# Ledger of designs, part 16: VHH binders against q88v07

Target 1, 377 residues: q88v07
Amino acid sequence: MAQSIVEAPIRVDTSRKIIHVDMDAFYASIEEREHPAYKTQPLVIAHDPRQTGGRGVVTTANYVARQFGVHSAMPAAKALELCPTAVFKTPNFPLYREVSAQIHRIFHEYTEMIEPIAFDEAYLDVTTNKKHIHSAVELAHRLQQEIWHQTHLTCSTGISYNKFIAKLASDYRKPAGVTIVLPQDAEPFLLREPIEKFRGVGKKTVPKMHDLGIKTGQDLYAQSELDLIKQFGKLGYILYRRVRGSDDRPVEYLRERKSIGKERTFGPFLQSTTEVNTHLKAIAKLVAASMQSHQRHGKTLVLKLRYGDFVTITKRRTFGEFIPNDAALFEQYAEEIFEEVVDDHFNSGIRLLGITLTGLAPLAFENLTLPLYPNDN

## First folded at step 4 (VHH)

Design a26 (framework vhh_7uia_1)
Fold by ESMFold2-Fast, scan of step 4:
Structure a26 (fold): chain B 377 residues (1-377), chain A 124 residues (1-124)
Amino acid sequence: as target 1 above (377 residues)
Amino acid sequence: QLQLVETGGGLVKPGGSLRLSCVVSGFTFSTYDMAWVRQAPGKELEWVSSISYSGGSTWYEDSVKGRFTISTDNAKNTLYLQMSSLKPEDTAVYYCAKDEGYTYGSETTYFDYWGQGTQVTVSS
């Protein structure tokens, strides 16, 4: 590869089966389900611009409203201008979160390797899966069917060997479609895509791409690796590989909250180890309950303390295994760490104590050690 | 065990209309996406149209868009294709199939449980 900076061939790993699930018009569809009369009305999910003084943006709109040119992220005032008969419905995020949680419970029946992107979309790595289903197409249809049965909502799915192509494929047939891009079809598929569809090419980058004559994947493919890197740096390196069907990013199923913790401030300041231990016990109980509520466990326990003179100490301890969500264990480890870090600053008293868990993972996490399947036929 | 039976084919003049029906048995109709696929003599299979298991979404090949309408009657376990403004190039055997998904590049979806087919001839 004379144009390759690293002088190594581009590696394309086609061993994975990745599904991108994208709920169709999620918030609007939920509202139509809750109030069927909305199905025949132009429904715009946004605060009414007549009540907000013309401020705010459209969260989403149903198909009826979209025929008037209304779309997501549009100013709400513009939506009203385009569709004067529009029904504006304030978003009900608690309901949307509940429905999203129902859908994620369905995902967990098939795999633990789930990367949520938003309430309405996620990546699933189904290369090995709980149902031992070889065909990702069959698995995608089962997901769509079960989601429909349980929620009366539809979703579009894209299937390929990496996240980049799977997400593009999920946009190809909406609503309710299943699109698979096989390894041999990946390059022709990508060459036809508008440059705006290439993840990493943001609104600020699109004009520069167009100025350089790069409007499609085909135009991107024609660029040398060196020229792309000179113009776009790391993004250029990535895009050169993406347009050739390479994306080795894993499904980030451990991406959730990086920490769960609780802390307290004291007045008067704590003056003895006995007082410290009493409050660490109370904090440990709250943290253990919070961990269970979030259905997470962690490998690292962090003790935070601030002395009366404002000197702050943060000390962590990492374990090889997940720490059980047991208040007594959290208390024990926090007390041990306190004994290790306490010094003469304690003479000014303790004004803050906190316990935090990091290195988080789902409680139901299962290591997928089953053989990788080469591909779907 | 699973059976798909297509009917409604025949000879029709250009610009005419025809309605194809596919009666399915051996499975619950509303659990599958359904499709119409056609094959002209000596040509490859061509996907024509699909409808979602919910009935709320339809898709069409560009050449038939605006002329054909796919629909279902779940109570009768029947898939329909209403064809209008028929052209000589629409002449083919039309098959009903369970739609397993769209495969990019081949312009052919994955299909399972094919029917026997019904002949449509557009000629004057």
Scores: ipSAE 0.000, ipTM 0.274, lowest interface PAE 14.9, mean pLDDT 81

Design a27 (framework vhh_7aqx_2)
Fold by ESMFold2-Fast, scan of step 4:
Structure a27 (fold): chain B 377 residues (1-377), chain A 124 residues (1-124)
Amino acid sequence: as target 1 above (377 residues)
Amino acid sequence: QVQLQESGGGLVQAGGSLRLSCTTSGRTFSTYDFSWFRQAPGEEREFVGAISYSGGSTYYADSVKGRFTISRDNAKNTFYLQMNSLKTEDTAVYYCAADEGYTYGSETTYYDYWGQGTQVTVSS
């Protein structure tokens, strides 16, 4: 027999503690917070189809509207048909982003291993954490309490040893649920899940799965690896492992930027210190606004300039304490650094100026000082 | 300096797919966050999705989650928006944007570099 397939045993790493945080009806809940009357009304976050000529899609809907069958990505006109009394509210993405940033600052109090998925979702690796809390359930409850106190929003959390199971667990009980799936409970938990909830099984794949008799994790588990690969390719390979509780993907925390900055390119090139200072003032305003928007401060200010001949200078100034997010102060430091670094290449003009802050921390984090001296007046 | 140029727009039937590309100029491609925005006539520019400079983190608007995927290819100085299961409501001019700072959502004033836009029309 030349056709024998030797299947390697599937490795299941259960050493990690992964929390998936999922904000409850995030955009709708923010709008309900701003206008409490919406809590008892069917609220649909979308442009009103009566004003758009039937165009647009539902961004999200509150739990009241969902009872009428309204859901995300549904045509707004269909939502109106299902729920004629619905209140339509245009999405306020700047507000949603600001609230998301506030929630991420709370996450950073517990771990640096944070992978944002969307404004309302993140994975946290809390296997080792800043608070030295051994119970992931206790840590999840503290996250929920802190998020409620600071934002007046609820979240549902899922806890397990990998991202796949943690995500599924967070969907199990909403709102404000904490669901933990321990290694010994993973298989029975996954076997009960509808196939639609398995990551990677999209709307076009669901009918094909159903036609093959795959409606649940149990049906998926019963399929051979070869049949799944034949029908679904790489997705089949992945799903065969996922339904057996295997997902070795790390929490990808390297995303969090360690710098916030703005730069401008010039045509024609800048040829005077007065022109440079004018543009540094404008850039400083943008950087200060960006720093404040993201609720961060930094200890290092970096001036980047590129001369007309493409010679690039990057010069930084590091302070012992965080620099206040003040446009005038950023402008002052950038101008001082420019004066320090400017040389004969300036005869070629300036083609790029940038100001960047590094050594970033949340605004709530203050400078660490050794308690070597009492407070002196 | 970074310049952005979109391609891949066009006419497609509902349920179809399109892949938009945004090609950038400059050796600092790997240091930028990239975002896609869209704008229908008479509406404000709406956030669609973003990818971090590391490529490890993506953000999506709820209206496109599960249907659209953003990715980047640092070797080609290009980033992409794969649009699947397109709906008539996805009809808009799509813009790519780049920022050297941490910027997400519809705060268009914080993005320093923008493409000229590419039209996507989804017919029923």
Scores: ipSAE 0.000, ipTM 0.137, lowest interface PAE 19.9, mean pLDDT 81

Design a28 (framework vhh_3k1k_2)
Fold by ESMFold2-Fast, scan of step 4:
Structure a28 (fold): chain B 377 residues (1-377), chain A 124 residues (1-124)
Amino acid sequence: as target 1 above (377 residues)
Amino acid sequence: QVQLVESGGALVQPGGSLRLSCAASGFTFSTYDMRWYRQAPGKEREWVAGISYSGGSTYYEDSVKGRFTISRDDARNTVYLQMNSLKPEDTAVYYCAKDEGYTYGSETTYFDYWGQGTQVTVSS
């Protein structure tokens, strides 16, 4: 029996109105607002490499600095080489967070269905909205005006029926643009896009795409599903659907579940390792079922325990790869962590045990695609 | 009640320059982004340039980048399009519009009102 993919026709849900809001040069624009002299200077938001011994990376740069070739994630030392006259300004993340919160309060006036991606970027589902505005274009325009009036910052917006197209549309006209891609226009829009713009196609994947003759959405569309999966795994499966205008991911407006776990309090308290292991097995089974129900996997397993004397310990173990949603594996790791942390407080008994998974991602994300965590250990 | 009146269209030789004007009335001009569109014979209306309500942000269709400049004068309720290095393919009726957003690949029928347009012809 050969492995095969049995596909029904791809369903494209066009019932939603999704806005992607992208703040124009967010950190640099805030700094220019706070110190207007920076607007005409090459400003690099980073720790000064002359003071860090050449360490650190550029958070962002204003348009003046970008003309010298400075860009985000570049080593700060390289930015100094490219632009010796650059003004280095240490990032003010508390200020950026405050401004981001102010902008989110504006979003909340229009909809509760808001998914923050970063301080400067969010998806809004405005299909049903608090202002009863039927035109998503009019709503996006009002958002831009209100953001400007309250913050003196501009944003670019993209509007479509799903997150993928809305994000692409927001990049189409910067700064301060509003771009809508209607369902009937999605295919010609996507076919013209450079492959580099398809979310999930990172710098390491672009050369492989080009080597296969895939330079645009049109080239991507021409590929078979099987060939894309063979060459790119899960990314190939996703891209085959994205180029056809399919992206069923909801705007995740509920406070992000940063963890999925289960804990239990005991009376009487647990007094032996055998009792602990029995209950860790039961908890692991519940957590594995919950992980699978939520269609998530995680890279970090956290053991929580509370001794009878109320001393509480939480110990985490982070893996380079996603942990399979397997009760026996969760049990094994939890028991190993317990043996590592258990001490003489155990004499007072165990009153609480918990297993939690963090570092969560959708099951569609595989370890062989781009890593979700820039973790060095 | 919204009115947009374009002017400045003319016959020019390739490489020539023109400045188009659009006088707006019937809405609070300073609170709206403004855009220029064009329509060549037998073609659909195409977006050309846009300017934010603050005047601090401008954006252009790829074919006109570096050649056209959009600006505004809120005291006069007027938006301008400075066109340099004109090409025969720039020949079209040019329209200004209150920014209701850009619709990729579609008609802009959701705009409340478009001006009468001003004819630009680039020919030797």
Scores: ipSAE 0.000, ipTM 0.247, lowest interface PAE 13.7, mean pLDDT 82

Design a29 (framework vhh_7zox_3)
Fold by ESMFold2-Fast, scan of step 4:
Structure a29 (fold): chain B 377 residues (1-377), chain A 123 residues (1-123)
Amino acid sequence: as target 1 above (377 residues)
Amino acid sequence: DVQLVESGGGLVQPGGSLRLSCVASGFTFSTYDMGWVRQAPGKGLEWVSDIYSGGSTYYADSVKGRFAISRDNAKNTLYLQMNRLKPEDTAVYYCAKDEGYTYGSETTYFDYAGQGTQVTVSS
């Protein structure tokens, strides 16, 4: 399909309420919370370069250390040069994951339409929400208050009708700011933004943009769609639309996983149904724990097996209802499927077993039954 | 639930100074942007200054270089130090909880304003 040269009007959907939540200096703030003395010290989250022979990079730094010019991704040795009195703290990623999970539990009180980008960053679609709050600004303030109350951490938020503008808005006032960009203000907002802030314009692309005279959204807006596509391909197509306030990407609440599963290879190969069932029980426990950890349930269970002769069988069973995250149920269904598919190749033994859940949804998305009698006001 | 109690106003000579205070209750003070607005006799509300929860400060052109906004999160208190006062600074000054910033707006949106404190700069 080829389109003629005539440009189609850019569709701008302004019906959504999207919040981008960005935790303020996340790792450093957690470490300051755990050890309050760090708040008055230049704290650098990195392995100490004096102990690594100058190797490693800065994960992040608190505001005190940033005053010395220390920033994320900087060599740790350079951070020490800029700030000789810096306190180096080894990153505690298990703690950061735990705090991130706590914050996500707060998000789930408001909406299930949550797209995590990183431990410290997520999009929320609050167009319709669990607390029936119509003002996205009010909802953002309630999120900030609840996060502070439960974690003693602050976040900055951006609100708009799409993900692109919401993320830009969250950087406008920080730390702990709330910024809303209404449809009528989107164009002047975007035209003032540095090109580096446009998603997809990475460090390698910025010099090429600058060489073409594109330093701001205004410069980007002035480019023709054809020229942007010639210079940047798909990115050019996207940027032409983004600078005009168009971004129809949904909040992808299932993006992190399309399937959740576990598999194991065996040496020696399994020779009996009793051995198969023993290992399906173990795999089912791991999968159920993983499903619960990801706060997902699924409608389809997939058994994967590979015989000793490398013949591989994958068989799925789809249910009308979400399967409870129960190891015994996963074990039962996997065993039933195994009995259905097992054949003479079993004489070669089993060298691999796997259980996977697909058709995933958040735990709060449950099977619905229509009431016999509807409620009337 | 939200309460803001202003104090520190009074009569002062041109070129003099006053310090206004605002004690807040009923919300998590440290997580909110706070501001000062004023209303001169016979005029509408004029925005004076904002301090963000993160500490960044902003001032109306009419007061820039003369006024300083600050906050004490431990005491839930907002301050406005007013120096080199002019007769045109005569107004009722209101403490306000800033509900957020709307890009492109000429006015700051305030969730709640206190009862105000009168500042009179003598002729």
Scores: ipSAE 0.000, ipTM 0.266, lowest interface PAE 13.9, mean pLDDT 82

Design a30 (framework vhh_8dlx_2)
Fold by ESMFold2-Fast, scan of step 4:
Structure a30 (fold): chain B 377 residues (1-377), chain A 123 residues (1-123)
Amino acid sequence: as target 1 above (377 residues)
Amino acid sequence: EVQLVESGGGVVQPGRSLRLSCAASGFTFSTYDMHWVRQAPGKGLEWIGNIYYSGSTFYNPSLKSLVTISRDDSTNTLYLQMNSLRAEDTAIYYCARDEGYTYGSETTYFDYWGKGTLVTVSS
């Protein structure tokens, strides 16, 4: 809670075009693609409870299995009880990650403003985009068609002026749907939504909301800001604004690119500066290679260390110019920072070391001279 | 979505053994180091041990003789075997993912935790 927030007018920025992409039944759809026989069988992506003595949890299930009441996060034993004919398939996360990476390469054809949420979900800011497509609906259809062409998988998309509404919209029509919520339609759309759909209202919060008579966006909208903050703290502040169509969070397209780093945990713990420097040299090589692979350079080098007693130190050094992607230079700066921050906690040893670059920009950025002309072409 | 789901908790008599499981989803489990952590009622977090992506283990020295951590990368499952349980082992047990190679400034030591499973050791 900030002072005077309850008396400030709520500003709603409607200038952005945000797409939320949600892959339809992602893991199950991949498995059905690899083994088409699964499409007509109840498929449960989980370790077989008959092999685990009843242990384990459902990762996901295909449409056939869901008709029996099987859902994600359900105990695998319960899934078997509900669907005795279920085929259990162990998750193949390396495959799911590779398919996710392929889909992200498609996203990069349209925009660099991509925020991954999970293997199967991302936000895209397409307000300005590489294809110069003005219609976000047209862009969403092109994404769906290209994903289908390259992967034989479908996705549902939601489009609006902020992340919150875009994600809700992506759930409106599944599978393979495109749903746009325009600024003038945001309020009636949000007022209709069940409270469980408001991001931030988790399973523990839902009973408290229901006890207060808050079951829908309309019920939420009727609450005072002060009462919501009193009952739910920061969440109350956020929900009061979200139900009014306000969500100023940017698409965090530098989420993996805001920092590029490598870290290692150690057992046994490192006991000497010589051991620390040996590992900083190895980490620096990996970071320099990663920086070049991503075609980025950075202005800030961050050293992270954790002592054996779990005390964590993060120390930054920011430069006026971009640091060359040189492993020896990263090693030098990391070693200098280590010597500056090391203290008596070193007696417990070092359990983690990391080097990260932040203040990232494209390698060509330092040479960019942009004319401030009134024509954008 | 990255998820860690612990199971196998419950009420157990002193001196007995118990095996906890952690089902991992939404990431390449085999490339991550994994941890077990517990919290006794009204107490702080206590680190139990970890297992590296290589399968090597490192334990809290005070618990080393009582616990074994293992992993099955084919099923994306982490295990904690506990032997000779004592009343003081009553706690919520959490599975946690080591934060890996890419992190932000706000990242904690463990970037993802399960919701925990309660183990009650009582006569």
Scores: ipSAE 0.000, ipTM 0.102, lowest interface PAE 23.9, mean pLDDT 81

Design a31 (framework vhh_7ocj_1)
Fold by ESMFold2-Fast, scan of step 4:
Structure a31 (fold): chain B 377 residues (1-377), chain A 123 residues (1-123)
Amino acid sequence: as target 1 above (377 residues)
Amino acid sequence: QVQLVESGGGLVQAGGSLRLSCAASGFTFSTYDMGWYRQAPGKQRELVAAISYGGSTYYGDFVKGRFTISRGNAKNTVYLQMNSLSVEDTAVYYCAKDEGYTYGSETTYFDYWGQGTQVTVSS
């Protein structure tokens, strides 16, 4: 087995079931759904360069427009030059966010361990899932079917035991594919991949890799750990492990909710500490209910206030332990913080108060008071 | 119960064409990937073509440019149009419902098979 330069052999954890979900041509597909005539037309999602004086860039383009050489990040004027018959559609980001939120609600039916990467991409840890489905392939098909039935959009999925391989697998069959890379197939899969597909190997790094004779996973595998670290630092350390099928990064579902809070704007403005405390009590109750509803607790309480003159103050207090989801406790801490930060701007009144919890974790994390039996995970 | 019924096979001269059909029942056809496999005498079954529920297609290198896979969701049917047939295309052709693509093989993770339809190409 491969070893790090001063450590034990590289251990490959194959116990997890990770799905990477990648929506097919997301923005273009949404627009084609809303206006089916676009499906047979070259559609470019961008502000029309004829109306912008040649300014702006292509957000995305459908398959028809891509045949003319149109691609994302291209100047919109160049897209018009390549495809004079193109239909230009201004991006509708509020709609794209709404559809993304709908898809995430579908994900939450299966697992809470969801890491969004973009509006159209997420990792799901389905090792233990809400539907008690043991086959990740079956679960992926159910996700595709439910997404199709609810949104009329397709997605491609990749399944493996870690995030790195799952994401690579999701690119293997598009659109609407399901690709699983089992532990025994991981090494042959990775050895065949072009180096450009390895996460962290960006456009600036590819020429240096090629100069060193590294064009594929097989070439990467052949490199020593020390040489990779010398040439690429932390990236070299990571790539040495990735090409051997090792990626112990968890699905970062805590990042999906960085904060949970509630705020209120006042008219007329609050003029007294008694009024402030009354409203902090009300806000604290809403926040505690929201925290409990989301099954989260947090280590940091943030008070936000805006004075009548628009001066805004945000003050945080971080605790060594998670704060119980108790409205009275949130109220107490918010009132204490208010007393610490209040100044002569209070004479203009308070126009906004907010309480937010950050440093979030699932309630279950600190409720593990006894270890499970060694074989009962 | 999943059921797949192939038809359209037969005897054809080299350079000729055949169109295979597979009628599917017992599952929500429009939401599953479908494929065509073949097995020649004395050889293992190999994937000829596949089509996802979204319309993405795959072809074995030995049939690219000659065969076309398509689907009719309204009729719960998948088709294989075979052009420019050669004696090497002689095989029993099987329709399959795939549960996903497993890297490292052309066999899907979990397939259901039809009874097959014989294609014979004479010189």
Scores: ipSAE 0.000, ipTM 0.289, lowest interface PAE 11.4, mean pLDDT 83

Design a32 (framework vhh_7uia_1)
Fold by ESMFold2-Fast, scan of step 4:
Structure a32 (fold): chain B 377 residues (1-377), chain A 124 residues (1-124)
Amino acid sequence: as target 1 above (377 residues)
Amino acid sequence: QLQLVETGGGLVKPGGSLRLSCVVSGFTFSTYDMAWVRQAPGKELEWVSSISYSGGSTYYEDSVKGRFTISTDNAKNTLYLQMSSLKPEDTAVYYCAKDEGYTYGSEWTYFDYWGQGTQVTVSS
């Protein structure tokens, strides 16, 4: 009775619950909300090609304009050719950023494991979540309901055990759909997908795929790993695994926020250390509340100050462990840093003070002392 | 208590038209996707159509696509199914339901709340 040694070259981890949230026609939908008359008109978010001498590209278009064949990244002049009655609206990125931030506040009510892809797309790891909701489908519906209630915008969601399948699923029923792909259904789902939908297969790669007879996930699945690597390098290695339902990439929550801070400008300028400390105490309270609200802690505290003569100082202090979200502690460190950096420029007064935390991680990640090894039983 | 009340069923000839209505009470209608499902005598439940909570997205079973139209009136908390070109095979009890979303690989969408149903009979 000999035991066979079998290599397991591909790991399929089905333990996670990943939601991909995709806002429906985000910029166009915001503009339609602000100006309801646009809902019945072909709206193209771009600089008007009649004003730019035919230059520029479409940022996005509403569903009315898409019926004429208008799509994102198309030359604006081509959009005008396809849809002569199109209304062109210059993008309002400050507004889109504000709406995106509002939606992300909703995400943070459910999980801190959020990876934004763009203003209108994010992955959420809801395997363990703040509301203790076991059904990812129920959680997705609550997200859609809350987003609709607060913003009057719709989103499509995809749910699966990894990022790759979740994103594909979010495209399956648009707009405003919820699609779940369970582990047992992943392979049939992937085999039916057009090759263009496989993340990493860009517009330049699609013709080469088609020339090799690869038009669908089924065609991709039929290829040998060696042939895919020879033709596409690292992309071939990845795609061989993706079409088999394997994607071990974590939700990269560290990408969502690089810093959390608060700053104030003063008029009249601050003239004494007592005044500075009073305002650092107030700022520290706001920052600690913000850190706790976002369920983050950080390893670096940054003091920013600007003197009345416009000389600006930014001083960082990095710790080996995460700083507790304690206003008194933030105040203490900020005051210590201020004492270290203050010089004769203080005679012109202080016109700005700020406290910022960087080196951010979710509160679920504890401080670790090296070497720390799990007991191997 | 949540309530879904279907009306508009009846006897209709092949090729005819019929409009089903479902009045929803006890929750904010615009926060839920809604669906129509049917059950023919001696057969299993079949999903027919769904509409998003915003009213902007509609989905249909292949056998009814182009013949049936799902719509909502949010001001009246009412879901409609406009049926045209009716066939004897459309004979069933029709239920409205709160739609929990689409599960790939399943014949039916998962539903967490159901109405009483309304009988549609297509016969000559």
Scores: ipSAE 0.011, ipTM 0.437, lowest interface PAE 9.5, mean pLDDT 83

